# VH-VL binders against Prolyl 3-hydroxylase 1 (P3H1), part 17

Target 1, 115 residues: Prolyl 3-hydroxylase 1 (P3H1), of Gallus gallus (Chicken) (q6jhu8r557to671)
Amino acid sequence: SHLVCRTAIDEKQEGRSDNSHEVHVDNCILNAEALVCVKEPPAYTFRDYSAILYLNGDFEGGAFYFTELDAKTQTAEVQPQCGRAVGFSSGSENPHGVKAVTKGQRCAIALWFTL
Key: E = the ipSAE of ESMFold2; O = the ipSAE of ESMFold2 at other seeds; V2 = 0.75 times the mean of E and O plus 0.25 times the DockQ between their complexes.

## First folded at step 10 (VH-VL; framework fv_ciduvectamig_arm2)

Design Ci5 (at its last look DockQ between E and O 0.01; V2 from the best seeds 0.00; counts 0 for: pae E 23.3 > 2, placed apart)
Fold by ESMFold2 at other seeds, look of step 10:
Structure Ci5 (fold): chain C 115 residues (1-115), chain A 123 residues (1-123), chain B 110 residues (1-110)
Amino acid sequence: as target 1 above (115 residues)
Amino acid sequence: QVQLQQSGPRLVRPSQTLSLTCAISGDSVSSNSAAWSWIRQSPSRGLEWLGRTYYRSKWYNDYAVSVKSRITVNPDTSRNQFTLQLNSVTPEDTALYYCARDHYYGSYYFDYWGQGTLVTVSS
Amino acid sequence: QSALTQPASVSGSPGQSITISCTGTSSDVGGYKYVNWYQQHPDKAPKVLLYEVSNRPSGVSSRFSGSKSGNTASLTISGLQAEDQADYHCSSYTSSNTWVFGGGTKLTVL
């Protein structure tokens, strides 16, 4: 497991364009320009299932989102909520990222499983 | 904290094998969250990643194309260290050699570096 | 020779901002988020400054920021200080499961 927190610097950073966590895949190395994800070491190839558990919800921004392999075309979005969990396969089906936290602090636990 | 301590000869003759050792404290060479790299630096080429070793259910190596025919990076779990062997050296291999930890937890970058070993290849 | 292209040197005065470029290809900088910057003072090992294009590890000043567009990554240093005088190296992961570095940039603080 891995505890991760992201904090906004100012009270509000509306218009912030950077991501709190850039789009990636949990068990392969994503090449978004070539639209491939290479499941080879040193990637964490042993991860089969991923989950995020949100520890709080008193912040703005910080949305969790999925994309296509291009790392740009958003396919789904999950708004954090205290106690909400997001589970997904760790492979190239689920590129994902976290948008910038624009106010407050977002904390979550990341979990990875080998089936 | 993690510390990397290098050792090895500072002068190597052309055509011989350059051999360096990196001792690890504060982590394990077999950690599933790291990889262990050799990087060198010269005035003409800047920093150059040479290769790495790492454990993920078994041992793996990756090597830079420019040296892959001459390089070996080996772990030693008993001594908690890893080595560089570079065969058939020439004066072009004269450089400051670093070992480094490749931090794979969450991302990939070199978070800890050895102190550097200046190796001269000449007669 | 280096796989990634950086300017050989840049300079700026205290309090100003400068930007250092790092240009690669679609098989490295353009294709991977694993683009990092390292700061190196004389006679010292490099120290990671930014990872994944723009993320600052603990202890790195917010004066350092990064971005990427196409095959070019950029390091921006705002509010230049004397201690920023150093060499700056970019690196990228590659499609061959290797790392490549730029040629390095010497920053002179005037």
Scores: ipSAE 0.012, ipTM 0.643, lowest interface PAE 8.2, mean pLDDT 85
Fold by ESMFold2, look of step 10:
Structure Ci5 (fold): chain C 115 residues (1-115), chain A 123 residues (1-123), chain B 110 residues (1-110)
Amino acid sequence: as target 1 above (115 residues)
Amino acid sequence: QVQLQQSGPRLVRPSQTLSLTCAISGDSVSSNSAAWSWIRQSPSRGLEWLGRTYYRSKWYNDYAVSVKSRITVNPDTSRNQFTLQLNSVTPEDTALYYCARDHYYGSYYFDYWGQGTLVTVSS
Amino acid sequence: QSALTQPASVSGSPGQSITISCTGTSSDVGGYKYVNWYQQHPDKAPKVLLYEVSNRPSGVSSRFSGSKSGNTASLTISGLQAEDQADYHCSSYTSSNTWVFGGGTKLTVL
């Protein structure tokens, strides 16, 4: 497991319109222009399933979302709430990102599983 | 009588891909009672299982965690063989490489081995 | 370094019994019956002696026997003969769906 926190309180948060986590795939390197996901270093190719557990919900922004392989076409969004979990396969079927946290701090635990 | 015959280059330069082939006689690479492994042996590390391919209603692979990022083991049903590809080799990959059969009639041991191929990785 | 620990060498005289140990963890030797022993003569591929701790394949002498206690498996050779001079390797299945080997034991017949 891994604790991940992002906040709007440091210099790199002012004037931001970018994601808190850019769209990626957990077990391969996404090339959104070529519409391929390449399983080679530095990718963590051994991950089969991913999960995120939200530790709080008292913030603005920071939505978790899925996309097509193009990293642009949003297919789903998960509203963060304290104690909410999202589980998904780690492969190219689930590119995902996190939108900027615009107020407060978002904390979650990331988990990865190997079959 | 099962026989495993190995082929492939004996000398590989660092950073290149090591590629070996194991041809099967007396059994099928798609046998539901077998799995097909690569194992290597060096003086400093002894025997080391690298990975396998096998057919159980579909194709599966398992790889040792130490090489998982660099290894591919592929079956070839039309030629009744399987291959090892090990990318980005270093001198530490110098070893005697064996192919072997596992899962013979539900057993979990290596009952047939190839003749061995000594692969040297050096400039 | 090997995943399973074996002594680097053992020796014995003809007619003697000797034992080679193989120590792992609860995630391999301690947790699985799939613990095997292989004999390897110089310039030859390994040959299975025992599988599932103590079972002998057809054609393997009853002088070879095996056991396991906790995380340690043992190979015993009774009535030691000159032809038994070889390297001996243990292996175990793991909770990660992989195989691991011991470092090997060189047996010298005096």
Scores: ipSAE 0.000, ipTM 0.503, lowest interface PAE 23.3, mean pLDDT 83
ESMFold2 (binder alone), look of step 10: mean pLDDT 92; pTM 0.937

Design Ci6 (from Ch4 with heavy chain Y105E; at its last look DockQ between E and O 0.62; V2 from the best seeds 0.00; counts 0 for: pae O 2.9 > 2)
Fold by ESMFold2, look of step 10:
Structure Ci6 (fold): chain C 115 residues (1-115), chain A 127 residues (1-127), chain B 110 residues (1-110)
Amino acid sequence: as target 1 above (115 residues)
Amino acid sequence: QVQLQQSGPRLVRPSQTLSLTCAISGDSVSSNSAAWSWIRQSPSRGLEWLGRTYYRSKWYNDYAVSVKSRITVNPDTSRNQFTLQLNSVTPEDTALYYCARDHYEGFGSYPYYFDYWGQGTLVTVSS
Amino acid sequence: QSALTQPASVSGSPGQSITISCTGTSSDVGGYKYVNWYQQHPDKAPKVLLYEVSNRPSGVSSRFSGSKSGNTASLTISGLQAEDQADYHCSSYTSSNTWVFGGGTKLTVL
């Protein structure tokens, strides 16, 4: 269990175009060039399923998205909403990231399950 | 909040074992969210990662190839510290030794970056 | 010999932009986004400037930016200031589950 809040912070002269969380896989170390995810320690290899529970929805940006192993080709996107949960397997089939939060604050709880 | 305090001898003779200790405050050596490393620095080689210990359901170690045959990094949960043992030292092992924490807060997976460092211990290997 | 190649030194005048390169292989810089930059002032431990190629932790000036192309990562410092005079180190995760560092770059502000 892990509480995460990301907020749109005033950038001096720079607009936000980066991800709030770069694309990764929850139970292995992604090598996007080789299109492989190495499931070895120190990665959290014991994570079998992941879930994100959104605590609010009064923000802009911050979309949750899935990609191919290349960490670039987006395959799905989920807009967060208060009380919405996103569940997925923790392995290499689900590389994912979070786009920049452009207004307000995004808060969520991450959960990991071991079978 | 997190602090790493190093201790150990600063002069070691060739062929002996270099031993250093890193005491942790503000975190636990058994934290599931951290890995605990030794890194050294010399003018000729710059920064060099040596190895780490970490807890992920059980204890693990990883070591740099260059020292793997000579190095041991061990946790001590009762004292909340971890140690470096480097066997059969030579003058080329003379360096400033740091302990450091690699800690990730967020949804991601390891690895991340070294966010807290010890104060450094200059170890000289000479006759 | 360091695993990642950095220039030994670089210099610039106040207000200029400078770039420090860090060249590895497909087994480290080229394969992983886990490429970091550290600043080190004399007699101090290194302090992270950038992680995952281009991300700045809280408290790091936006004058520091990073990028990567192929096997080479770059740190750019814009608006150079006297306090930027320091050593700069890159690091990368490797396919052997280890960290490697560059040899370091001494930045002199003229």
Scores: ipSAE 0.417, ipTM 0.812, lowest interface PAE 2.9, mean pLDDT 87
Fold by ESMFold2 at other seeds, look of step 10:
Structure Ci6 (fold): chain C 115 residues (1-115), chain A 127 residues (1-127), chain B 110 residues (1-110)
Amino acid sequence: as target 1 above (115 residues)
Amino acid sequence: QVQLQQSGPRLVRPSQTLSLTCAISGDSVSSNSAAWSWIRQSPSRGLEWLGRTYYRSKWYNDYAVSVKSRITVNPDTSRNQFTLQLNSVTPEDTALYYCARDHYEGFGSYPYYFDYWGQGTLVTVSS
Amino acid sequence: QSALTQPASVSGSPGQSITISCTGTSSDVGGYKYVNWYQQHPDKAPKVLLYEVSNRPSGVSSRFSGSKSGNTASLTISGLQAEDQADYHCSSYTSSNTWVFGGGTKLTVL
């Protein structure tokens, strides 16, 4: 398990990503151009289920979202709230990312489970 | 807080084996959230990733195509170290050799970036 | 030779913005978001500036930004400062589960 915090960036930057965490898959290496996710070492293939637990909700932005394998087509979004948990299978069915935090600081605990 | 401390000879004769050791403190060589790499640097070729070892229920290795026939990277769990062995060296293998950890605590999957580097060992291959 | 192409050198004056390119193929820069940038001062090991194209680890100035289009990644340094004079290296993950580096770019601050 990991404690992860992201803070909004107040200064302007050319070419800045709008995501706090780029779209990825937890147990395979995603190639979004080829639409494949290779579940082989060194990827963390032992992750079977993932969860994120939000520790606060006093921030703006930072939405958690799922995509297709293209890492672009959003399929679902979870609004962060203090104490909210998001659980999902770690495989290629759940590419996901976190949108930029636009105000304040987002803190969450990431958990991975091996069955 | 992770530290990587390198050791090994600085002069190796052509056709011999270059051997370097990287001692790890503040982490485990068998960490399932890390991989342990050797990277070298020369004026003519810049940085060149050579290979890695890592533990994911068992030990794995990946090697760069350019050295795959000559390289071995081995873990040593009892000493918390990993080693580079590069066989049949030539003067073209003269370089500054680094060990490095590829690791990230976060929501991502492997791969990440090299967050800790050893101090570097300049190895000269010459008679 | 390096697998990724970078300009050998670039220069700029304090306060300017500069961009360093890193060109690979569809099997590395083009296919993966796992493109990183490292800064290296003389006699020091490289230090990561950006990972996953555009993300900054803790302690890296927001003056450093990154992007990619097709097979080319770019590092932009805004508000150039004297201490930015260093070598800059790009790296990319590959479809063979390896890392490759560019040849490096020496940045001179005039």
Scores: ipSAE 0.391, ipTM 0.792, lowest interface PAE 2.9, mean pLDDT 87
ESMFold2 (binder alone), look of step 10: mean pLDDT 90; pTM 0.921

## First folded at step 11 (VH-VL; framework fv_ciduvectamig_arm2)

Design Cj1 (from Ch4 with heavy chain Y104W; at its last look DockQ between E and O 0.49; V2 from the best seeds 0.00; counts 0 for: pae E 2.5 > 2)
Fold by ESMFold2, look of step 11:
Structure Cj1 (fold): chain C 115 residues (1-115), chain A 127 residues (1-127), chain B 110 residues (1-110)
Amino acid sequence: as target 1 above (115 residues)
Amino acid sequence: QVQLQQSGPRLVRPSQTLSLTCAISGDSVSSNSAAWSWIRQSPSRGLEWLGRTYYRSKWYNDYAVSVKSRITVNPDTSRNQFTLQLNSVTPEDTALYYCARDHWYGFGSYPYYFDYWGQGTLVTVSS
Amino acid sequence: QSALTQPASVSGSPGQSITISCTGTSSDVGGYKYVNWYQQHPDKAPKVLLYEVSNRPSGVSSRFSGSKSGNTASLTISGLQAEDQADYHCSSYTSSNTWVFGGGTKLTVL
């Protein structure tokens, strides 16, 4: 599990991000132009399920969203809320991203599970 | 913050093995969000990515096709370092060698860019 | 896969815009958004200018912009300044789960 906090003014953490998270898949390397996701290392091929647990909701932006394999066609969006959890399979069926936090600070815990 | 410090011989004879070490501060060689690469630069060939080592439940390596038969990149968890060994060198292997962090965002989910580089080691291969 | 092709050199006068191309194949530049540009001054390690084709890291001037069409990525430098005189390198992720670099471009500011 990992604690992730993003703020509109001071987003410094392990792992560089100039925006929130671009659209990706948790267990394969997405090639959005060819509409394929390659399940090979260095990707975490053994992640079977992903979950995000939101620790607060007093911010603007930072929405979690799903897309098609094209990384462009949004299929769903989850508004963060304190105590809300989002669970999804880690594979190519669930490309996802996180929009920029435009005001305040977003904090969540990320979890991965292997069957 | 993350720092990469290189060490190793600067002169190597043809047919010998070129060995370089990259010591990591501020991160772990077994980081779940990184891979650890060697890149070299020469006037005739520009930058060349040579290979990397990384931990994803076990250790893996990826190597450039051009050097795959001669290269080994090894982690050293106890010293928090990684090494380059390039066998059977020729004068064409004369170059400025860099180690670099191959950063992976989203907790290791997707590739990014080389965000931290060592200071560079100019290695000359000659008699 | 194949090496990425960049022009060996380009030049421009202060205030002009210049563009440096980086051509690969469908297995690298044409297939992946993981295409980066690095600037390198003499005796320095490369420093990232753009990642994912067109994104600027914090602290990189908006004079640097990027695009991609088909198998070719482009770096554009507008408002050329003397400090922009450097080597420029493109890189791309590949379908073999490796990185490749272009041959590099020497930019001369006249």
Scores: ipSAE 0.443, ipTM 0.819, lowest interface PAE 2.5, mean pLDDT 87
Fold by ESMFold2 at other seeds, look of step 11:
Structure Cj1 (fold): chain C 115 residues (1-115), chain A 127 residues (1-127), chain B 110 residues (1-110)
Amino acid sequence: as target 1 above (115 residues)
Amino acid sequence: QVQLQQSGPRLVRPSQTLSLTCAISGDSVSSNSAAWSWIRQSPSRGLEWLGRTYYRSKWYNDYAVSVKSRITVNPDTSRNQFTLQLNSVTPEDTALYYCARDHWYGFGSYPYYFDYWGQGTLVTVSS
Amino acid sequence: QSALTQPASVSGSPGQSITISCTGTSSDVGGYKYVNWYQQHPDKAPKVLLYEVSNRPSGVSSRFSGSKSGNTASLTISGLQAEDQADYHCSSYTSSNTWVFGGGTKLTVL
């Protein structure tokens, strides 16, 4: 599990404001140009399910979203809310990202499960 | 915070094995967020990625095609280091050798960049 | 015989902008966003300037910017300064789960 916080004024994100986490897949390496996700090491191939638990909701932006393999066509979006959890399979079915936090700070816990 | 300290001989004769060691402080060689690479540099070829070792539930290696038949990269968890072994060297293997941390994004499965580098070891292969 | 092609050298005067190209294939630069740029001063290890084509890590001047079109990535240095005199290397992740580098570009500030 990992605690992650992203803020609109975080200088570590200098020169960027489009996404807090770029679109990726949790257990394979996404090649969005070729529309494939390669499930090979060094990817974390042993992750079977993923979850994110939001610790707060007093920020703007930071929406969690799913895409097609192209990493561009959005298929679903989840708005953060304190105590909300998002669970999904870790594979190529669920490319996802987090939009930029435009005000405040977003904090969440990421979890991964192996079957 | 993280430091990579290289050691090993600077002169190797043709047909012998080049062996270098990279000691890690401030991180673990078994870190789930890293892979551990060897990269060399020469005036004629520039930077050349050679291979890596990493732990992802077990140990793995990846090697560049150009050296795949001659290279081994091994971790040593007890000493928190990793080594390069390049067999059957020729003068073409003369280069400045670096170890580097290949940093990986732990929330997803993708690489970042080489964020920490060793000091470099100039290895000359000659008779 | 680098996998990625960079010009061997470029030069510019203080205050100018310069661009360094890095050309690969659809199996590396064209296929992945994991394209990085490194700066290397004499007798020093390379230091990352840009990652994921255009992102600057903390402490890297906004004078450095990056882009990609097709199989070619570009590093642009604006407002050229004497301290920018160095070697510049591109790298890309590949479809074989390896890294490749360009041959390097020596930047001379006149």
Scores: ipSAE 0.585, ipTM 0.839, lowest interface PAE 1.4, mean pLDDT 88
ESMFold2 (binder alone), look of step 11: mean pLDDT 90; pTM 0.924

Design Cj2 (from Ch4 with heavy chain Y110H; at its last look DockQ between E and O 0.71; V2 from the best seeds 0.00; counts 0 for: pae E 2.3 > 2)
Fold by ESMFold2, look of step 12:
Structure Cj2 (fold): chain C 115 residues (1-115), chain A 127 residues (1-127), chain B 110 residues (1-110)
Amino acid sequence: as target 1 above (115 residues)
Amino acid sequence: QVQLQQSGPRLVRPSQTLSLTCAISGDSVSSNSAAWSWIRQSPSRGLEWLGRTYYRSKWYNDYAVSVKSRITVNPDTSRNQFTLQLNSVTPEDTALYYCARDHYYGFGSHPYYFDYWGQGTLVTVSS
Amino acid sequence: QSALTQPASVSGSPGQSITISCTGTSSDVGGYKYVNWYQQHPDKAPKVLLYEVSNRPSGVSSRFSGSKSGNTASLTISGLQAEDQADYHCSSYTSSNTWVFGGGTKLTVL
């Protein structure tokens, strides 16, 4: 498991559109141009399920979102909320990213499971 | 704080094997969140990534095509270090050699960048 | 021998902006966002400036910005300062699960 915190830097970060975590897949290396995700080392090929547990919700931005393999067509978004958990399969079905935190600090625990 | 300390001979004769060692402190060579690379630098070729070793449930290696037939990168978990062996060297292998950690956040399965580098070892291949 | 093409040198005056290009192929710069920039001062190891095209690690000035179009990535340094005089290297991940580097660019601050 990993504890992750992302903080907005001073007011000059307001309106920032950069992702806090660029779109990726947890168990393969995504090539969005070719629409493939290569499940080979050094990728963490043994991850079968992923989960994110939000530790707080008193921030702006930082939305968790899913995409198609193209890494740009958003298919779903989860708004952070204290105690909310997001579970998903670690494979190419679920490319995902985290949008920039524009105010405050986002903290979450990431978990990976092998079956 | 991670630190990489290099050691090894600085003069190697043609046709011999170049051997370098990179000792790691502040991290483990078997870390699931890292990969351990050798990179060299010369005026004619700039920076060249040579290869890496890493642990992902077992040990793996990846090597650059240009040196794949001559290179071996080995971990040593008991001494927390990794080594470069480059066989059959020629004067073209004269370079400043670096070891480096490939930074992984541990979230996505892709590498990010080389965040810690050794001090560099200038190796001359000459008669 | 460098897999990625960079200009050998570039120069600029203090306060100006400069851009360094890094051109590869669809198998590296064009196909992946895993494109990085490193700064190297004389007698020192390279230090990362940007990763994933445009992301800045903690402690890197916002004067450094990056972009990519097609097979070409660009590093832009705005508000050029004397301390920016250094070599600059791009790198890219490849479809063969390897890293490649550009030949390097020597930046001279006039």
Scores: ipSAE 0.500, ipTM 0.832, lowest interface PAE 2.0, mean pLDDT 88
Fold by ESMFold2 at other seeds, look of step 12:
Structure Cj2 (fold): chain C 115 residues (1-115), chain A 127 residues (1-127), chain B 110 residues (1-110)
Amino acid sequence: as target 1 above (115 residues)
Amino acid sequence: QVQLQQSGPRLVRPSQTLSLTCAISGDSVSSNSAAWSWIRQSPSRGLEWLGRTYYRSKWYNDYAVSVKSRITVNPDTSRNQFTLQLNSVTPEDTALYYCARDHYYGFGSHPYYFDYWGQGTLVTVSS
Amino acid sequence: QSALTQPASVSGSPGQSITISCTGTSSDVGGYKYVNWYQQHPDKAPKVLLYEVSNRPSGVSSRFSGSKSGNTASLTISGLQAEDQADYHCSSYTSSNTWVFGGGTKLTVL
């Protein structure tokens, strides 16, 4: 498990669109232009399932979202909320990212499971 | 705080083996969140990534095509260090050699960047 | 000679903007977002400026920005300062699970 916190750095950057975590896959290295995800070391190939547990909700931005393999076409979005969990398979079917935190601090715990 | 300490500068004759050591403090050579690289720098070629060693349930290596036939990077878990061996050197191997940590911080299975570097070791290969 | 192509040198005056290019192939810069920029002052090890094309680590000025189009990544430095005089290196992850670097660019602040 990993505790991850992201904070808004500067109020003068309100309206920024950069992500807190760029789109990635948890058990392979994504090549978004070729639409493939390479499941080889040093990737954490042994991860089969992933989960994110949100520890707080008093912030703006920081939405969790899924994409197609192109890392651009958003397919789903989950708004953070204290105690909310998101579970998903770790493979190439679930590219995902986290939008920028625009105000406050977002904290979550990441979990990975091996079958 | 992670620190990487390299062993000193060397004069190496052509056809010999270049050997360097990088000692790690503040992290483990077997860390699941890192890979341990050798990178060299010369005026004619700039920075050149040579290879790495890392632990992901077992030990792995990746090497640059340009040196793959001559290079070995080995971990030493008991001393918490890793080494470079470059066989059959020529004057073109003259360079400033760095060790560096390739960090994998974040949620995903993706490389990050080289966040900690050794102090550098100037190696001259000449006859 | 390097796997990624950078201009050998670039110059600019204080307050101006400059851009440094880094051109690779679809197997590195074109395929992966794992494209980084490093700044290196004389007698020092390189220090990361940007990772994943455009992200700034904590403590890196917003004067440094990055972008990528096709097989070419770009580093832009706005509001040049004397302290920006340094060597700049790009790197990219490759489809062979390796890193490659550009040849480096010497920036002179006039």
Scores: ipSAE 0.532, ipTM 0.834, lowest interface PAE 1.8, mean pLDDT 88
ESMFold2, look of step 11: ipSAE 0.460; ipTM 0.816
ESMFold2 (binder alone), look of step 11: mean pLDDT 91; pTM 0.932
ESMFold2 at other seeds, look of step 11: ipSAE 0.521; ipTM 0.834
ESMFold2 (binder alone), look of step 12: mean pLDDT 91; pTM 0.929
ESMFold2, look of step 14: ipSAE 0.477; ipTM 0.823
ESMFold2 (binder alone), look of step 14: mean pLDDT 91; pTM 0.928
ESMFold2 at other seeds, look of step 14: ipSAE 0.513; ipTM 0.834
ESMFold2, look of step 15: ipSAE 0.477; ipTM 0.825
ESMFold2 (binder alone), look of step 15: mean pLDDT 90; pTM 0.930
ESMFold2 at other seeds, look of step 15: ipSAE 0.483; ipTM 0.825

